# Designs tried in a protein design chat: miniprotein binders against b5y8h6. Part 2

Target 1, 289 residues: b5y8h6
Amino acid sequence: MQKVIVVTGLSGAGKSTVSKALEDLGYVVVDNVPVDLLHNLLELYEAKNQEQLVAVVVDSRSLRHQGEVSKFVADLKDLKNRMPLDVIFLEASTDTLLSRFNLTRHLHPLVHATGSRIALIEAIEREKELMSELRDVSDVVLDTTGMKERDLVYQVENFIGKDRGPEFYLISFSYQRGLPTNADMIYDARVFQNPYYVDELRTLTGLDDSVAEYVRADHNYGRFLDLWVELAERSYNEHIKMGKPYLVIGVGCTGGQHRSVLVVRDLSDQLTKNGHKVITWHRELGSVN

## First folded at step 16 (miniprotein)

Design n4
Fold by ESMFold2, fold request of step 19:
Parts: C-alpha cells; structure tokens; sequence
Structure n4 (fold): chain B 289 residues (1-289), chain A 80 residues (1-80)
C-alpha cells in the first residue's frame, strides 16, 4: 500500500501550496478533515484502492486545545503502526505569519478590523506552543520562512518522490553567449591556460582526454578545483539552511567548449564521490549528465 | 534490473508532466530544472535498457526534452 500523507501545521504556513504540490504528484487531497474522522476516512481509502495516493489536510478547527492535539498525536502513532503514514508539519516565523495574515486582511475590503495586531501575535504564539507536541512527532518539518512557493513545492516533491532530489546543477557556458540567468554562483574558468590556441585541441572539447590533460597541466588547476569543491559544498549547506533545496553553479570560459566543460566534469566527479547528487548541463555542447 | 528501469521511466514521466504543467502556467524556471532532471533519469534508463528499439525511443525523448530546456532558457532570458 502506498504511503499516506497527513498535512498539518501552523495557520498560514503554506498548507495550500503543499496540497497543490501533492495533487501534481497524483495524490487525492482531502481537505478540512476533522481529526475524529481521520481513522474512518483512511480505512475507507485503504479498502477501496491499495494503489490510491491519499493526502489528508487536517481541519484546524479540530486542534484548538491541548487535549485535542494530544489525542491527535496518539491517533497518529496508532495509525503509523497499522499503515504506512507520514506527517508533514508546516511552520514559519511569527513575522512571516503576521505578514501573510495582514495581507489577507488588507486585500479584503469587507473584513472587519476586529482584532488588534497584539491579539494576532498572541494567537500565533499560542498556536506554536499548542502545536509543539505535534511538531515533535512529525516526519518532516518544513519551515516556510522566506521560502518561495517554488522552493516549497520542490521540498515536497523530494520528500514524496522517494529520491532525494539533485543537490547541485552544474552548467558549463560561453561568456560570448552570455551568463545563464538561472545560476546562483559563477566560476570563471578563463583563469586556466586556453586550449583553443593549440591547433590539435581547437576542435575538441573538455570531454576529450587530450584537452583535459592540457588544462589540468595549468599549475593552478588542482588548487582551484579543490577550493571550488569546498566552496560549492559550503554554499550548498548555507542554501539548505535558508530552505533552498539545490545550488546552481555556472562555470564559464570564452567559447564554452574546453575549460568550462572540463571543470564541470571534474567538479561533478568530486562532488559525486563526496556523496552528492549532481546534474550537469554542458550548454554549448547540448548534453546532460 | 528491470524494476530499476521501470522506476526510472516512471520518475521521468512524472517530472515531464510537472514541467509541462509549469510551462503552461508560465513558471519557466521550475519547468527548466524539471526537464533537466527528467533527462538525467532517462539517461540512467538508457544505460539499463537492452532492446535497441526501446533505446532509440529513450534517445528521442532525451533530444526532445533537451530542446525544451533550451527553449525555456530563452523564455527566462526574455523575462530578464
């Protein structure tokens, strides 16, 4: 039987975005499910179609008091013992949630200004305290503070797809054709000796051993490569702390045929040996590896 | 194994469906990286496939999706 997904978390933290991502992955998403009906609903789907992908978004009105939260935690533990089930918990900083709630209020002219900003802050903080027990038993906690909708979708897809997604995208490019607009970082391979001025190498690429030997013979090549590997890994680690699921690195040289291709090749090999999932695109050669 | 080949092809199919939907919605950044990921899955499937006819089908898909990736990069550049 396929794993069931339960979506829960703080009000305003992004449940609708996660629901949409799950629908795109083929899940039947059942929204506003009271916690008391969860057991019956899941048994119905289990009996009906074992291959059906089901996600349930819990009705926030069922989780207003500690007793209700504690019972829900107990129910989840029981359900996990009887079926494959994962819980996704969504959260965000108080400031982020305040901003999201204030925008909603401003964008609807018929909304009465019945609550103060202090009352909203207090409600958010109370909900965080109330939900702490549920958060602690959840299988994944997604902090949506400062996260673009696309990044949240990617995080959900990686969790659900049973594969951790790529951690690095490495793009070799030509400075003459322009920078890739999608890169987070750019490495400049023009610092290495240029094979273009060697007649035998001109028509070859950085995938050819003779070009690789020529460029690697540059006194600085090994040291730059080691530093670039370290910088890539450190930058990736900082990006995941910010909620970004992957790092895009462009490597450029003048023609995009020799030096940048070799650097992407060697960088990919080293990052893969270090345990990372790496996708490469040699833009000027038309290949993905 | 045959099971590994099936999983790779199914994952590629899902990624392409996601990319096509995003493309229609104007999310070219998302679509672009989904096409690159799909190509990577198909390249792995190509290494496992033994039937020449099915290998050629996979190669055709890779070429199609690579062309899509280039088109999407152009679209993102125009937004810039």
Amino acid sequence: as target 1 above (289 residues)
Amino acid sequence: SPEDLRKLLEQARRLVEMAKKAEKQGDYYYAFFRYLWAIWELRQALELETDPERKEKIRKEIREYLRKAYELEEEMEEQY
Scores: ipSAE 0.428, ipTM 0.834, lowest interface PAE 2.5, mean pLDDT 82
Fold by ESMFold2, fold request of step 19:
Structure n4 (fold): chain B 289 residues (1-289), chain A 80 residues (1-80)
Amino acid sequence: as target 1 above (289 residues)
Amino acid sequence: SPEDLRKLLEQARRLVEMAKKAEKQGDYYYAFFRYLWAIWELRQALELETDPERKEKIRKEIREYLRKAYELEEEMEEQY
């Protein structure tokens, strides 16, 4: 059976946008599913067509009390033992949710009176408390605070779909041809010894082992590489919380042929070994790896 | 292996469609990275493909999408 996606989260956090994005990716999306029907619905799709891409959006009205949330968590754990399944939890700041409810005129499931900002704030905060157990066991938590609809669609396309997208893009470039305008961070590889001035290395690239040996022999290379790997991973973790689906790192040297190419190659290798999906583009060489 | 090849080609097709949609909307940043991802899938497909004629078709697609990536980089520079 293909991986099933269960979409849940705070009321007003963007479930409808995620649903539409999943439909565009080829999922059959079953919307507004009460939590008590989840088992039966998924059993039916499992029996009918194991190649079907299925996403289920849980009805927030089914999760009004702690007992219902705790039962749902238990049900999800049981379902994960029987089928490949990811739980996606959507959230946003109280201020963001207030704005969305005011704009859409939808009632919050926990509101006892409409038109009261204080009652709505209290309902939102109560839902956050009720849903905390579910949030803690979810496979993906998407914070949609301040996020445009298009940004959420891009995150779904990159992280929630059939195959997860890359976490890193690494671009090697020439300072002489200018910095890539699409990079989030720039690493300067000109700090390492320059193979251009070694006759036998001049016409080679950072993809050639002899260039790699020369540049790696710089006494600071290993230490800088280790620090750059750690910086990349920590930067990724913080920036994804702000809605960026991936981190783009440019690595430059003067000609873009030797040192920057090697650094991108070594960074990609280490990040991949650490479990990240990495795509590289050697801009001056015209290759993608 | 043949199923893996089919999945790689289908994924590349979907990524190109996403890139074209974003390009049409003026989001050259997003389109650029979707083309790079498509090329990455196609290079893996090229390693699995055994038929020389189909290999050449894949190479032609990679070249086309690389050209698009360079064009989009130029467009991103104009936006800043």
Scores: ipSAE 0.550, ipTM 0.874, lowest interface PAE 1.7, mean pLDDT 84
Fold by OpenDDE base, fold request of step 19:
Structure n4 (fold): chain B 289 residues (1-289), chain A 80 residues (1-80)
Amino acid sequence: as target 1 above (289 residues)
Amino acid sequence: SPEDLRKLLEQARRLVEMAKKAEKQGDYYYAFFRYLWAIWELRQALELETDPERKEKIRKEIREYLRKAYELEEEMEEQY
């Protein structure tokens, strides 16, 4: 069941990272939502498209006083009764937050005067106190102390699930025209028999059955395809651990018309059968499927 | 279903908005893949759409975003 996600927590705790991670998972993220509009916004999204992944970020920029926090908590309770909703609360140690603010040179929302370490500490402590009620009602509390950004992304991925966005982007391409930009991995389809030298196949593409039959007849095709599927899945699993919830695979042949196209199709089919969401792009054919 | 079609179109629009935002911020990589995803959604929508005028609108959008994807790919290559 798709859940609406409310991201909240302490300033500097990593809300921006979580927001980006949710976007990568296919969420529409609305940042810094006014508390008064939150209920209406969530209802609007629910009414318009119940299947749309929606996340909202609410923090001390919108929650300035205890009364607002209390109201927000009450609103969250009401919303949870009406829709599937999870609240993620981000926090970190005071020392960690201090270090992050010093590094980023961002002003803490509760700091009235710039420049003193003491003022920043006080602001952090005030924010902790302010957000305490919200923390208590949160579904997940993530302590980001000592975490790298990639670790936090991974935690979000684990919490939300892996099957929200595309896991794979498969791009067929021509080696003659250059590698696809920012491919994580390249498969070389030139290892298979070349249909270009068959007159009746030369003008066709890997989308055509006759081309498919010819290339699949290669004694190595099945084995390579199996290996490539396994490699793709294993690589994906490692990439998500590194904070990237998708893998980009380029599949190349000489002209980008036959073998690469076919391999992308067959890889996509198999990965889809394995439960993955796959987007394909045939760069040289100008098609996205 | 008509509802499925609507959902696909709405998703595509949101993805395009994300792509445009990323493009403005100079994140061409992010924008590129959001456009590809949007095109994928629009292709699915095109399969469900029965109205010729609406189909043509979808096709036009696909062409536009495909052009953007190619442009972004070229821009990324120049950055390396």
Scores: ipSAE 0.515, ipTM 0.852, lowest interface PAE 0.8, mean pLDDT 88
Fold by OpenDDE base, fold request of step 19:
Structure n4 (fold): chain B 289 residues (1-289), chain A 80 residues (1-80)
Amino acid sequence: as target 1 above (289 residues)
Amino acid sequence: SPEDLRKLLEQARRLVEMAKKAEKQGDYYYAFFRYLWAIWELRQALELETDPERKEKIRKEIREYLRKAYELEEEMEEQY
């Protein structure tokens, strides 16, 4: 069974960033769960799929007073006895939180109306006091003071470990039909000999052995594939550092039927062999593997 | 195994829910990749499923989500 993650902490400390990071890691994230339903919700998820990655976000939006915090703490203790559960508490300095609220112009949950700077400071301090008991029982306390969003994402990824969502999305496409707008990087498969001019191959695709044999016979194919694998892995590592735990690679050829399809297949095979979780989409063929 | 099949199907379901939520929020990028991920999971499930009716159900879902992925790709192109 995977650990259930409870994300909590101070408003403005980065809970939304953590939530998104967990989603990107394949977690189902339930935001703002009432404390009275938390136990039932977690039990339900366990019953349905013990291996399901589940996270819940609970903060001062649902914990309105000390009594609710105390109840939540008690519930967490009970749940920890029943299932693997980690609590992440996010905090930051008052000055940092104040700055973030000023930048985002969001209303603090403990502020009733658009208030003064003083009112915001008071709300921040009150929230710290309110959440103190919860902080004390948290498994991880992350001080996000001075952290960039990418740093926080990295911390979350490190905490969760290697059980992650897809690391690579590989998309074969036709340059004639346009680039994938959501790709982080594009590989040009047109550098290889074109099977389109071979009558027996023209009607086939890069999924067919005959096409594969033809394109792989290109003297540059092996070298380019190796370079592309290396580039993919190195780029992935950098993307993680930037707060995106996956890489989208488009592979293009003229028609999107032969060379691009083959390269995506072969890249996927090699990356999978290297231990990566890879999803492929052949845009022009209408297939996902 | 039957348990593996169940896990795949449940994962796919959750991914679709995430995708739908994102789509409603206008996050077409996120929705798109969640659908692709869901399809991937369903493809794995299809390999394990032996019941013809259940297989057809999975195939139907794959077709549906694939259609959604294409639609979302078009929407993203319009946003940029």
Scores: ipSAE 0.541, ipTM 0.861, lowest interface PAE 0.8, mean pLDDT 88
Fold by OpenDDE base, fold request of step 19:
Structure n4 (fold): chain B 289 residues (1-289), chain A 80 residues (1-80)
Amino acid sequence: as target 1 above (289 residues)
Amino acid sequence: SPEDLRKLLEQARRLVEMAKKAEKQGDYYYAFFRYLWAIWELRQALELETDPERKEKIRKEIREYLRKAYELEEEMEEQY
């Protein structure tokens, strides 16, 4: 559980939005902490209130010179050895930052006067250079280019939340009732032998052992399950790179009661054994596990 | 432990608050998954709770949030 967060990055990249999101998550946010006091402050917060979540915002307002950045990076390394600490770095394209500064009419910290567009561009580039070393050691780099405020909040809540968020949402469903609209991927469990035609199994569900035994006896079941696990894990890794820290998989069968339910259960078990946090929803059964 | 139970319940509460906020903002997708996550946390809490009255309270909350999840799913389907 991350108790201490350092929020940093480029001016105009969305630090204020992140700070607000962290506050909503129960963090005490300290803005614009002097670098020289950061170490003592973090230790003090840990000692005084170990249960309190603390975030500190550090940016070019306090890090004005390369030497200060280098020292800060060194301090962060030391702090990470002593406490659970994550560093979030926010960035955006130069064009995006220019647009945001023009809209908000805020002055860039490295610009002394309401300067020309050229002066602002130069300031942005200088800040990128100044913060580059810090970016390199950051745990999370968020590119907010083209991102709406809502999307940024969503990212913060998913990455920084007190508890590790689910990596997989597995949803069993009936093809007769329609596909889950929110699924990233669909697995078709109809490829397996159908227990519906077995009188003893028809009224049961994929949660029942007798149904499980019947469907697992299918010659393709084990192989498909293995492939689906591998595909899920590979897809998850790619989704993380795309800025989505979870994967939604729909598993369908005709009625959504037997085969789809079983596959979701077995996928969940295997993914959990592999170290993933998995949530399951059996849409047609009305159960969430 | 009682402390673990408390943490689970608090997490579920926070998740529900996030879901409600998202719903008000029209982000039904986000709200849906926050409710599912909250239900998952409550299921874990239910396994740790020993008091019958408290168990029933948790079950009631699970049913409520499950209803919300179904509602949100239907709303999302209408948007596409």
Scores: ipSAE 0.520, ipTM 0.857, lowest interface PAE 0.8, mean pLDDT 88

Design n4
Fold by ESMFold2, fold request of step 19:
Structure n4 (fold): chain B 289 residues (1-289), chain A 80 residues (1-80)
Amino acid sequence: as target 1 above (289 residues)
Amino acid sequence: SPEDLRKLLEQARRLVEMAKKAEKQGDYYYAFFRYLWAIWELRQALELETDPERKEKIRKEIREYLRKAYELEEEMEEQY
């Protein structure tokens, strides 16, 4: 049997979006599966077609009490010993879930009566407590609080492909042409000495070693680069917590030929040495690395 | 290296198909970064490839996808 995907998590956290993404990837998705039926369902698919991609979305109504959650965790451990299986757990902040329940007009499974906003908040928080054991054993936990539906789809696609996507995109650009609209952060490399005013460097780029030597000799260069690497990594870590798949950093100088190109080159080298997958685009040079 | 070359080319193809799908859905932001990723894979393939004719085919693909990336950047500007 090919790898089975089990989708679970907090009610309203995005299971329907993940279900649709898996269908688009060729999975047969069985939605609203009670925990007690999980073994039988998977055995049936194994017997019918071992090449079939199967995903199961667990019914929130099956996980109302701690005993049900603990049994599900035990069942997952047992199933993982017998077949390749990954668990995706979806979560979001209480405020986000409140908004989604109001917008979708679905009732929370732990609300037993027509509820005020306070009853819904209590149900969400109680579900978070109940589901903590399951969250702890899940193979991936996706926090959808700050995540657009498209971003969630793309994270599912990357997880299923198991081809680790880039963590950073670094774009060098010219301020004369304007800022890239797709950058999360902008570093201004105009703070460094400008090779353009050195005749022998003017027609070269930040990819040329002589330009690199000149700009790196700026007494501020090393300190700024170190700080920019640290800021990039810290910003990336916060983006990941929000469910964003990667961080986009623009680095600019006036012409986009010298200083910004070198900074992107050096920043990429350092981030790569630190274990990150980095893609660079020198917008004014038309090159990608 | 021959297996590495094959994997790079297959990954680039997959990324381009993802980019084209996103482009048709109007998600130019996602398409743009998938094209950049595809180019990155192709440049690595170019470093491993030794046949001049196959290298030129890879360069042509890179040029096409770079053109797409610039077009998509313009589309993202209009969406704002």
Scores: ipSAE 0.471, ipTM 0.847, lowest interface PAE 2.1, mean pLDDT 83
Fold by OpenDDE base, look of step 16:
Structure n4 (fold): chain B 289 residues (1-289), chain A 80 residues (1-80)
Amino acid sequence: as target 1 above (289 residues)
Amino acid sequence: SPEDLRKLLEQARRLVEMAKKAEKQGDYYYAFFRYLWAIWELRQALELETDPERKEKIRKEIREYLRKAYELEEEMEEQY
């Protein structure tokens, strides 16, 4: 991402969340800048310190009329020619925006009165129309429909960050100790032959070769592993579309020591081989790899 | 390379800062995964580090953040 960022978009789409995320990344964030002063402000920051990360948040409070939007667009085009500047446009579905406004009890900037649901819908649609030209010239359009605040933060961090975030978190666990509450999906490793009943394997873990050999000898192991990899990748792709750029998979067995650990290892290996960034946590063993 | 090591350590530090902030805000889910990510980065750094004292420091940090991850998991379970 560029050193200078303009954050704009629809009211309720998450500009405040993005602003906060940018602050956490070291950006100096200026909120509600008058459009007329934007050019001067950005030039000033560029002149003073080219190393300083600057973000400017512009919303409909500053862009009330089509003429102001058009002028702003023209200004942005000019600024892009003069400095490294990216424009991020945040949007969401009307239903999502309605829900958010209802939850936060914030008034829409275009609604002056304790507006009816109808008035809010009209305001949202009007804002969409008003901001359409700005959307068209934006470098990044983020649809925050269905995103939790944390997911939006994650998106911003990933977009600005130098390193890609993990795509998969794989957690081995014991069913006896409870399911991971943060898992999107659970795989049951209890379907494989149990090494617990083999005396020499009982005290070992799924990290040991002897345990691995025993469980992998199960006639279903390879097939299940293949299916689980495919399911993981397909699910990940869908989660990205939903605004969550990572998938959390729990893999469980009875004790969380043997089969679940092995499956997590093998899943991680295959997913990594497929080009994914994978983090594993063996909950019962107390290790992260 | 030393540069790679530095990058990993810097990334880990940033992740921990994010985790701590999230924890203070009550976002235990976010904090949990940031700690896991930080630990992952530190483990990569540990593979590159050759100085025994620095290795031990990294190991200590890993242990600390693992402890935090377990604590956060318990807190999440209480929230859901």
Scores: ipSAE 0.701, ipTM 0.909, lowest interface PAE 0.7, mean pLDDT 87
Fold by ESMFold2, look of step 16:
Structure n4 (fold): chain B 289 residues (1-289), chain A 80 residues (1-80)
Amino acid sequence: as target 1 above (289 residues)
Amino acid sequence: SPEDLRKLLEQARRLVEMAKKAEKQGDYYYAFFRYLWAIWELRQALELETDPERKEKIRKEIREYLRKAYELEEEMEEQY
């Protein structure tokens, strides 16, 4: 059976957007599923088609009391022992949720609207408290505060499939051709000695061992590389907190053939050894690794 | 293994469909990175594939998606 996605979370946090994204990815999405029916539903899909992509959006009306939430948590733990299953929990700030809700206007809008807004704030805060146990056991928590619909779709798409998505994209580039428009950070490899002026190295690239030896011989290379690895990892951790799925680092040198290519290669090796999923693009060479 | 190869090819196809959809919506930034990810999966598939004819088909796909990535980068620069 393919991994089942269970979508839950705070009312108004974006479950419909996630549902549509999953449908576009080929999932059969069963919306508004009461928690009592979850086991039976998943059993039926498992029996009929183990290759089917199934997502379930849980009906919030089934989770009104702590007892129901605690039972759902137990049910999720049991299901995870029986099948591959991830839980996505959607949340947002109280202010964001308040602004996303539409209130029905009545004949006395000032009194009712004011009372409705206060009651809505209290309901949102109670739901957050009620759902805290479920949030704590969820595999993915997506904070949709300030997030555009498209950004939420992209985050969902990064968690789908057999493997986690990349954590880093490293792009080597030529300053003569300009910075990649898609980089979050830029490292300047022009600080290292330039192999271009050595005739034997000029037609080679940073993928060649002789170029690598020449550039690594720069006394500062090892220390800069160590600092850049640390900066990349710390920057990545902050990007995740902002809700971004990966960090894009451009590394440049004048021609984009030697120093930047080597730095990307060595950065990728170190980040991969540290357990990160890294994709590299040597823009001036036309290669992806 | 043959199963690992199949999973890599399936993932690459999913990523390309994501990229194509984003491209139609004008999100060239997102499409670009999905093409890069798809190429990355296909290069791993090349390491596992043993049949020369199937390897060449994978190489052709990689070249096509690299071309798309460069085209998307050009489109992003024009939109600035």
Scores: ipSAE 0.576, ipTM 0.879, lowest interface PAE 1.5, mean pLDDT 82

